# VH-VL binders against Small ribosomal subunit protein mS42: the designs that were tried, part 17

Target 1, 220 residues: Small ribosomal subunit protein mS42, of Schizosaccharomyces pombe (o74379)
Amino acid sequence: MSFQQRFARALDVGYKNFLSKDAVRNIFAYDNHLRGLVQKECKIHQTPYRVPSDLMVQSASDPARANLFNYSSQLVNHDFFFSGLISPERPSADADLGAINLKPGIDASFGSFGELKSQMVDVGNSVFGDGWLWLVYSPEKSLFSLLCTYNASNAFLWGTGFPKFRTNAIVPLLCVNLWQYAYLDDYGLNGKKMYITKWWDMINWTVVNNRFQATRIESL
Below, E stands for the ipSAE of ESMFold2; O stands for the ipSAE of OpenDDE; V2 stands for 0.75 times the mean of E and O plus 0.25 times the DockQ between their complexes.

## First folded at step 7 (VH-VL; framework fv_lacutamab)

Design m1 (from p4 with light chain S93R; at its last look DockQ between E and O 0.78; V2 from the best seeds 0.00; counts 0 for: pae E 4.1 > 2)
Fold by OpenDDE, look of step 7:
Structure m1 (fold): chain C 220 residues (1-220), chain A 120 residues (1-120), chain B 107 residues (1-107)
Amino acid sequence: as target 1 above (220 residues)
Amino acid sequence: QIQLVQSGSELKKPGASVKVSCKASGYTFTSYAMNWVRQAPGQGLEWIGWINTNTGNPTYAEDFKGRFVFSLDTSVSTAYLQISSLKAEDTAVYFCARDYRYSYGAFDIWGQGTTVTVSS
Amino acid sequence: DIQMTQSPSFLSASVGDRVTITCRASQSISSYLAWYQQKPGQPPKLLIYAASSLQSGVPDRFSGSGSGTDYTLTISSLQAEDVAVYYCQQSYRTPYTFGGGTKVEIK
């Protein structure tokens, strides 16, 4: 299922026990707004409109194209975030099927999935302002770690998240949106911790595992 | 039908070895970690360890390192627990249990248990 | 290791009664807590996972609650078939550990 299809479905039913239809609608509206802004910036900079990931990479080091970068990067982050979630129609148990391949690394890096959850909830809740919290993998170290980025910044530019910019530094595996618009509708100003806690249950570990395994294949 | 079927009861002398089998059916064996739990007569539950059914890598609780060995035969969807140098205190019912949700570590499917009695 | 203290060890109640079993962890386990029911001669049966999630097929008279270090299993209306030993289990950190168990009987 494509991102657009998944998002469309979420608009109809929401994410049970995580995001209401209204919350999803609000996020979707913002996403569409960002897409319009990207188009506007492309015209300003005489850049052909392309997929957000390409635009993000091309504008990342250009201060004059900071808006283009921010808007496109945020779209990429949105896509990555939602694509890492279980489908509304998919049972939660099925979403955990990929976790077995991650368990050795998670245990080695954090001690357990429980400890990973605890750390992500605490770190995410401690973040001041808007941003993203990432679980990343280091192929060189064979270890997982947490990375926090602020505003529209992401972990892809620091690692091998995109095929065009492969590095041996870090590979993003999942992220949680810490922007206020992501959780205010359902959880309120003091609901960030609960939001992240509920997000944990929505993680599609099969997708995470696929991203993880892709790093191993490339190393062969 | 999803189930775990374990081998039959065992009666052993101290110092002997025993190998308990746990055969899985009704699901993809290599997609779920397998746990081993024992229960001494009239006592509570004790977690022995788990084995990664995809990689074959075992993890043991500290108290069970050495004499307890996990193994697999994926061709027949079977996990094994071998106990060497058996002691009287090893007398217990041994269960295999499937890890239901990796993120929470609950066990949803259990074998019927294998009674291992160690007696002189 | 995380120690799980379960109470009471024994409980006798009448059919229809509300029954409560508690489990306390030696440290926070962030809702990584499961409840099991074990009847004589049978393996444990999963009732609740993630502290409050009801396992499929389990009657809704069973419920779990709690956070941090303190958790509770509740049977809203005890039935004759509920006679068993109940165990809590933490899966926050290895080694996984169980409570001591609560034997539930009918008066």
Scores: ipSAE 0.536, ipTM 0.833, lowest interface PAE 1.4, mean pLDDT 91
Fold by ESMFold2, look of step 7:
Structure m1 (fold): chain C 220 residues (1-220), chain A 120 residues (1-120), chain B 107 residues (1-107)
Amino acid sequence: as target 1 above (220 residues)
Amino acid sequence: QIQLVQSGSELKKPGASVKVSCKASGYTFTSYAMNWVRQAPGQGLEWIGWINTNTGNPTYAEDFKGRFVFSLDTSVSTAYLQISSLKAEDTAVYFCARDYRYSYGAFDIWGQGTTVTVSS
Amino acid sequence: DIQMTQSPSFLSASVGDRVTITCRASQSISSYLAWYQQKPGQPPKLLIYAASSLQSGVPDRFSGSGSGTDYTLTISSLQAEDVAVYYCQQSYRTPYTFGGGTKVEIK
């Protein structure tokens, strides 16, 4: 169940043509560091230790616990990112099968998967600073769109009233980690575009489709 | 093991109709889009369109809208191409092709082809 | 519609030669490009997808490269069995379109 156990093969061999094992190990070392910081912040604020998603929600919009939010939100984002990749533990030629169900909405929103790729690469490479790029779905609009969140912000709380009240709901489907620690080891500071391009080939569209079929996440 | 088997060659007069079948075996039919491609004698390949085998929703290239109709019988893992009001220029080999890398639109398994000849 | 222009249309080479076929798209297609081999009386066979990814069961003497509008299929050492017509195909936007083909022969 632990994060490290769920991705043990990736720690051993990396993601072929995307991230070397050393890059994966460095990202996971940072993830472990963040888990320690979450525990420290819980003690400081007399907050009972819970899973990162609960801690993220509890600390949202609380300036006194901003560090707890940032660390727990980043852990939530890491899990979502790696869970959306084609896993070396269970590689499958069928990872692309979910795309058939997504294509009508992707075509309507972006024109094609190819045009979606172009937009994610261009938008992601244009992000100045650290953050995350998301593919999200709006049930109200029946439309897919891109969302950029900065620093440790995420799509799970966007439209839930953080930092202010909103009535629109979105369903996060996919994200890519745009923090430098994600791509620096293998791609360098100037290699962000290639990192996002290679990431595209690693998307597990069956996972993305499963997220799309799932009930809207109302209170993440 | 994975195979697309098409119906036999057809000789037709102008104005007639033809229905080409494409039977899939060795895989889950509804998990892969089915494409149709034609090749006129001595010519290159021309994409006609595809059908979403899960929803039944077809997409046609503009030049093929109207007379070309895709359909499915998922109970026997079969896709169909029907061409009405046949013209001499419809003479071609018609292929069905499975879209395996759908996020990339690459066709990994092809039927053997069905020759449709339209002659007065 | 995205036009795909292949060159050359015809190629004659010896066994062992390095062969290069070029495909140009009328607009950027972001590596949404496949290569097919078609032998007489047979359907096309997928060689390369996503511009550079080798399809399972295809000999590694075949490779693909390129980005944007310009793409290349390379056969590192031509074999007698490689006599065929080769097509590129874009899947960036419907309608999917094919290049005009490159007929490869051995002299």
Scores: ipSAE 0.384, ipTM 0.773, lowest interface PAE 4.1, mean pLDDT 88
ESMFold2 (binder alone), look of step 7: mean pLDDT 94; pTM 0.958

Design m2 (from p4 with heavy chain A33V, light chain S93K; at its last look DockQ between E and O 0.83; V2 from the best seeds 0.00; counts 0 for: pae E 3.4 > 2)
Fold by ESMFold2, look of step 7:
Structure m2 (fold): chain C 220 residues (1-220), chain A 120 residues (1-120), chain B 107 residues (1-107)
Amino acid sequence: as target 1 above (220 residues)
Amino acid sequence: QIQLVQSGSELKKPGASVKVSCKASGYTFTSYVMNWVRQAPGQGLEWIGWINTNTGNPTYAEDFKGRFVFSLDTSVSTAYLQISSLKAEDTAVYFCARDYRYSYGAFDIWGQGTTVTVSS
Amino acid sequence: DIQMTQSPSFLSASVGDRVTITCRASQSISSYLAWYQQKPGQPPKLLIYAASSLQSGVPDRFSGSGSGTDYTLTISSLQAEDVAVYYCQQSYKTPYTFGGGTKVEIK
């Protein structure tokens, strides 16, 4: 299914207590605009069109294709963000089932899930400008941590961890979109703290755990 | 239906041991942390600790470290609380309780309680 | 440890009255707070989780509010079946702790 098809219900009704349908539609309109920009950049650089994640990796080390990287990276970030949310189409009482598997590492890294929430809200609200806040895991250190990235930067290529070799790389598990277009419509310019707070309640911890388990196997 | 069924009430002498069982049904036992809570006669609620049903690792409140031991038998979806060297002040109703939304730590399903009475 | 101070300890009200119970944490708990109702001879029953989220099957006359250190349970119109002891509980960090309870009775 296409990105917009996978989120048809959210486009129709929004995310209850988090994002109105109009805010969701505006974000997806921007996502669609970025897809057009990716196509244009592929033509400019005579790069065969591929899925955004491939284009992101291909262009990451090439300064001449910085625009292609920025646009494709932002598309990857959008997908990661929305795919990590509790579905408005099928609300699930089981969204926290994965949290029991994450609890030993979260407790060791942050003290508790409550303390993690407090840190994500504080750090995210302190980000100046547009960017992303990530929960990441370091296999080498066996620790979770927070990472801020500026503009369209992402955690997927940090330390070359995107290739499936053992490295000192970090593994992204969860992100929140801190660009103004994500929260301005519903929360206003000064509502970033409340936006992040409401986002916390929408995390699908089963998805986060699935990302953790799949990537940990590959990292061993 | 989701339920927790505890073993029956017990009358014990000081210095004895007791093992309270808590059998879960209607849900995946290893997906939710099991808590133990006690309530002395006429008093409020006191958290004893939890056991991570996925890893088997317990966490105890400081006042309960030592004589209170949590264990599991996941093959029969059962959690246990064992109290050794019983004292008169251990007289209470003991509850098992499942976390709802584990990341919040709210207890949505409780056992019916097991009364442990310690007297000479 | 996080101390939970619950007020009042005892409350007597008429059917139909609005009842409020407060719970203050010794430090911020970021809405990691639950409310329970306990009737004589029964285990506690979850009413509210995450400070303000109504548990399924709980009448909508119950509501929770608050943030930081100060939280409130409200019964908008007290009913005869609401006679019970009410407890708050924090889950921000271990050890989990309960308030001292509020006994609610009908005049």
Scores: ipSAE 0.438, ipTM 0.788, lowest interface PAE 3.4, mean pLDDT 88
Fold by OpenDDE, look of step 7:
Structure m2 (fold): chain C 220 residues (1-220), chain A 120 residues (1-120), chain B 107 residues (1-107)
Amino acid sequence: as target 1 above (220 residues)
Amino acid sequence: QIQLVQSGSELKKPGASVKVSCKASGYTFTSYVMNWVRQAPGQGLEWIGWINTNTGNPTYAEDFKGRFVFSLDTSVSTAYLQISSLKAEDTAVYFCARDYRYSYGAFDIWGQGTTVTVSS
Amino acid sequence: DIQMTQSPSFLSASVGDRVTITCRASQSISSYLAWYQQKPGQPPKLLIYAASSLQSGVPDRFSGSGSGTDYTLTISSLQAEDVAVYYCQQSYKTPYTFGGGTKVEIK
């Protein structure tokens, strides 16, 4: 299922036990707003409109294009976030299949999935301001770790790694949106912890595993 | 139907060895961790360990390291538990159990259990 | 190791009664808690996973709640077929550990 299809479906049914239809609608509206802003910035900078991921990479090191970077990066983050979720109407049949392949690394890095959850919930809840929390993989170390980015920054450009320009530094596997607009509608100002807790149950570990396995194939 | 079918009851003398089998059907064997749990007569449940059915890597609780060995035959979707140097205290029903969704470590599918009796 | 303290060890109630079993972990287990029902001569049956999620096929009279270290299994209306031993289990980290069990009988 494409991102657009997934989002469309989420608009109709929401994410059960995670995000209401209203919350999803607001996020979608913001996403569309960002897309409009990206187009505006492209015109300002005489840059052809391209997919957000390309625009993000091109504008990342240009202070004059900071707005373009922020808007495009946030779109990339949104896509990555939602694509890592189970289907709104699918309980989790496919989510289970990927977990076993991640278990050795997760156990080695965090001790257990339970401990990983605990850490993500605690770290995410401790983040002050808007940002993203990431699970990343280090091919060199063969270990997983958590990374927090602020505002529209992301793990793709944290080092020199990006899907199109992968380095052996870190590879993003999943993320959770810690922007207030992501959780205020359903959870309120003090509901970040619960939001992250509920998000955990929505993770599609098959998608995570596919992202993980892709790093291994490239290493062969 | 998803099920785990275990081998039959065993009667052994102290010092002997036993190998219990657990055959899976109805699902992809290598997609779920297999756990082993035992229950002594009239007692509670005790987790022995698990084996990663994809990698073959076993993990044992500390009290079961040494004499307890997990193994696999993926060609027939079967997990094995071997106990060597059997002791009277090893008398119990041994269960294999499949790990559940989201890696929460809940066991949704259980074998019917294998009674192992160690008696002189 | 995480110790699971289950209470009570035994309870007797009438059909239709509300029954509550509690499980306390020696440390927070972040809802990595399952409840099982075991009848004589049978393997344990999963009732609740992730502290509060009802396993498919389990009657909705069963429910789980709790967080952190304290968790509860509730049978809203006890039935004759609910006579069994119930166990909680943490899977937060290895070694996985079970509660001592609660034997439920009908008066």
Scores: ipSAE 0.578, ipTM 0.843, lowest interface PAE 1.1, mean pLDDT 92
ESMFold2 (binder alone), look of step 7: mean pLDDT 94; pTM 0.957

Design m3 (from p4 with heavy chain A33Y, light chain S93R; at its last fold request DockQ between E and O 0.89; V2 from the best seeds 0.80)
Fold by ESMFold2, look of step 8:
Structure m3 (fold): chain C 220 residues (1-220), chain A 120 residues (1-120), chain B 107 residues (1-107)
Amino acid sequence: as target 1 above (220 residues)
Amino acid sequence: QIQLVQSGSELKKPGASVKVSCKASGYTFTSYYMNWVRQAPGQGLEWIGWINTNTGNPTYAEDFKGRFVFSLDTSVSTAYLQISSLKAEDTAVYFCARDYRYSYGAFDIWGQGTTVTVSS
Amino acid sequence: DIQMTQSPSFLSASVGDRVTITCRASQSISSYLAWYQQKPGQPPKLLIYAASSLQSGVPDRFSGSGSGTDYTLTISSLQAEDVAVYYCQQSYRTPYTFGGGTKVEIK
């Protein structure tokens, strides 16, 4: 199912109290443009067209295909971001129920969900430039932490720069888009703090918990 | 119908102990933390602590550590508050309350309250 | 620990009046605030969570607002059945703490 099909309702009505339909439409127009750029890059490099996550991994270690990485990584980040939001038409009380399995770890790592919110707002607002803020889990340390990545970088391949090295130490669970195109239309240049604050209310903790549970199963 | 039904009022002498029960019905007991809150006569509300109904791990406010003990019997969906070495100042209504809004920490369902009176 | 200061302690108003109750935290609590209503002889009832979110089954005349350290519960048109004591509660950090309460009566 295409990105636009999966989020057709958000394109129609936006996310109440978070992002207007016009802001959502602008983000999705950019997403669609990036998909066209991915197709062009695949042709240039004689790379078979595949899902963005495969292209991201394949191109991550190749400076000659930096454009392919940037475009595909941003598509992966968009998907992760929007998939973690409460549905725009039918916000569910069940979205919050997923938090029970996360609560012991969140409390141990940050003190509380409230303190996590404060840290995400403060850290996210302090980032200068475009990028992403992530909630990640370390299976080795059994702890949650925050990670900020710049531009099209992401938490899925953390630690895989030049020279290329693999790591399974960090597993992304949640992200917020800190690129200006995500918040400029509705919040303005000085409204990043409010944007992150409003985003907090839209987190689907059941999705976050599903991501957490899946990583624990894979590790075993 | 989601309910928390507490045990009946108790009259105790100083130095005795009491065990208040809180029976849950209409929902999955182990999926929601249980909190305990007290209200002394004519006074406001005071959070005692919570128990993780899935793990049995309690957390107590500092003023309640020691004499106040939370426990569970998950087979009958029941949480317990035991208070030992009762003092006159323990006279209060004791409530159990379900923590439904984990990301916001709000108590959506409360028991009817159990009055514990400690007098000589 | 986070102290919650609630004002006024007592309020008398007529049916139909707009009523406001304030709650101040000793530090920022990032909207981790709930409002409860307690009628005589009853347990508290959740009205508002997350500072401004109306709990299911609560009349629309109740609303919450505020951020940081300063929060307000508003009853847009007081009704006879709203006679109660109202409490705020922070859930930002343990120990959870309540305001001292506001007793609301009809003139």
Scores: ipSAE 0.697, ipTM 0.877, lowest interface PAE 1.6, mean pLDDT 89
Fold by OpenDDE, fold request of step 11:
Structure m3 (fold): chain C 220 residues (1-220), chain A 120 residues (1-120), chain B 107 residues (1-107)
Amino acid sequence: as target 1 above (220 residues)
Amino acid sequence: QIQLVQSGSELKKPGASVKVSCKASGYTFTSYYMNWVRQAPGQGLEWIGWINTNTGNPTYAEDFKGRFVFSLDTSVSTAYLQISSLKAEDTAVYFCARDYRYSYGAFDIWGQGTTVTVSS
Amino acid sequence: DIQMTQSPSFLSASVGDRVTITCRASQSISSYLAWYQQKPGQPPKLLIYAASSLQSGVPDRFSGSGSGTDYTLTISSLQAEDVAVYYCQQSYRTPYTFGGGTKVEIK
């Protein structure tokens, strides 16, 4: 299933109280643009076209393939971001139930969900330029933390790489897009803080919990 | 129907102990934290603490540490509040309340309350 | 601890009146604020969560607003059945704390 297919409903109706359909369409247009760029880079480097996550991993350590990495990484980030949102078709109550398994760790790491929200809003709002803000988990430390990356950089290859490769590195659980194109349509140049604030209400904690649980299983 | 049913009123002497029960029905008991709140006669609401119904791990407000103990019997979907060394000041209605919307910590389902009266 | 200051403590109004209750936190609570209605002899009932989200089954004459430290519960048209004590509650961090309550009566 393509990215567009997975989020078809969002293209039609947007995210209520968060992103308009026009804003979503604009973001997805950029996603399509990035996909085209990935294809172009694949041709340049005589690399078979693959899913962005694979291309990201393959190009991560090659300076000559920096463009391929950036474009593919941004696509991965887009997917991760939107996948972490409450679906326009799902009730918010179900999404919140996932938070119960995260609560002990969040409380231990940040004090509370409220404090986590405040920190994410503040940190996100303080980021100058384009980037991503991540909630990550460290299996080794059994702690949650925030990570900010700039441009198309991500938390997946932070340290030793993806968790599926048995790394002791951090595991991304959720992220918010801090690129200007992500919030300008609905919130304007000075609306970044409000954007992040509204984003918080759109987090699908069930998805976050599933990611968290998957990491725990992998660490066993 | 989702509901919390608490045990009946208690009359105790100072120094005694009381154990209030809160039985949940209509939902998965272990999927929601259980909060305890008290209300002295003619007074406002006071949060005592919560218990993780999955792990049994309790959290108490500072003022309630020591004499107040949360416990569970998950086999019957019941939470308990035990108060030891009762004082006159403990006279209140005690409520159990389900923690709904974990991301925002509101209580959507409440027990009917248990009146605990401490009198010599 | 976060202190919640609720005002007024008492409110008397007529049926159909617009009623507002205010809750101020001693620090920003980032909309981690709930409103409850408590009638005599009953447990509190959740009206609003996350500062402005209406709980299912609650009449739409109830609404919540605010951010940062200041929050408001509004009853657009007071009804006879709305006679109760109302409480705000912060859930930003433990310990959770309640406002002092507002007793609402009908003239």
Scores: ipSAE 0.879, ipTM 0.945, lowest interface PAE 0.5, mean pLDDT 93
ESMFold2, look of step 7: ipSAE 0.673; ipTM 0.870
ESMFold2 (binder alone), look of step 7: mean pLDDT 94; pTM 0.962
OpenDDE, look of step 7: ipSAE 0.807; ipTM 0.911
ESMFold2 (binder alone), look of step 8: mean pLDDT 94; pTM 0.961
OpenDDE, look of step 8: ipSAE 0.802; ipTM 0.908
ESMFold2, fold request of step 11: ipSAE 0.615, 0.650, 0.576; ipTM 0.846, 0.862, 0.831
ESMFold2 (binder alone), fold request of step 11: mean pLDDT 94, 94, 94; pTM 0.959, 0.962, 0.960
OpenDDE, fold request of step 11: ipSAE 0.876, 0.878; ipTM 0.946, 0.944

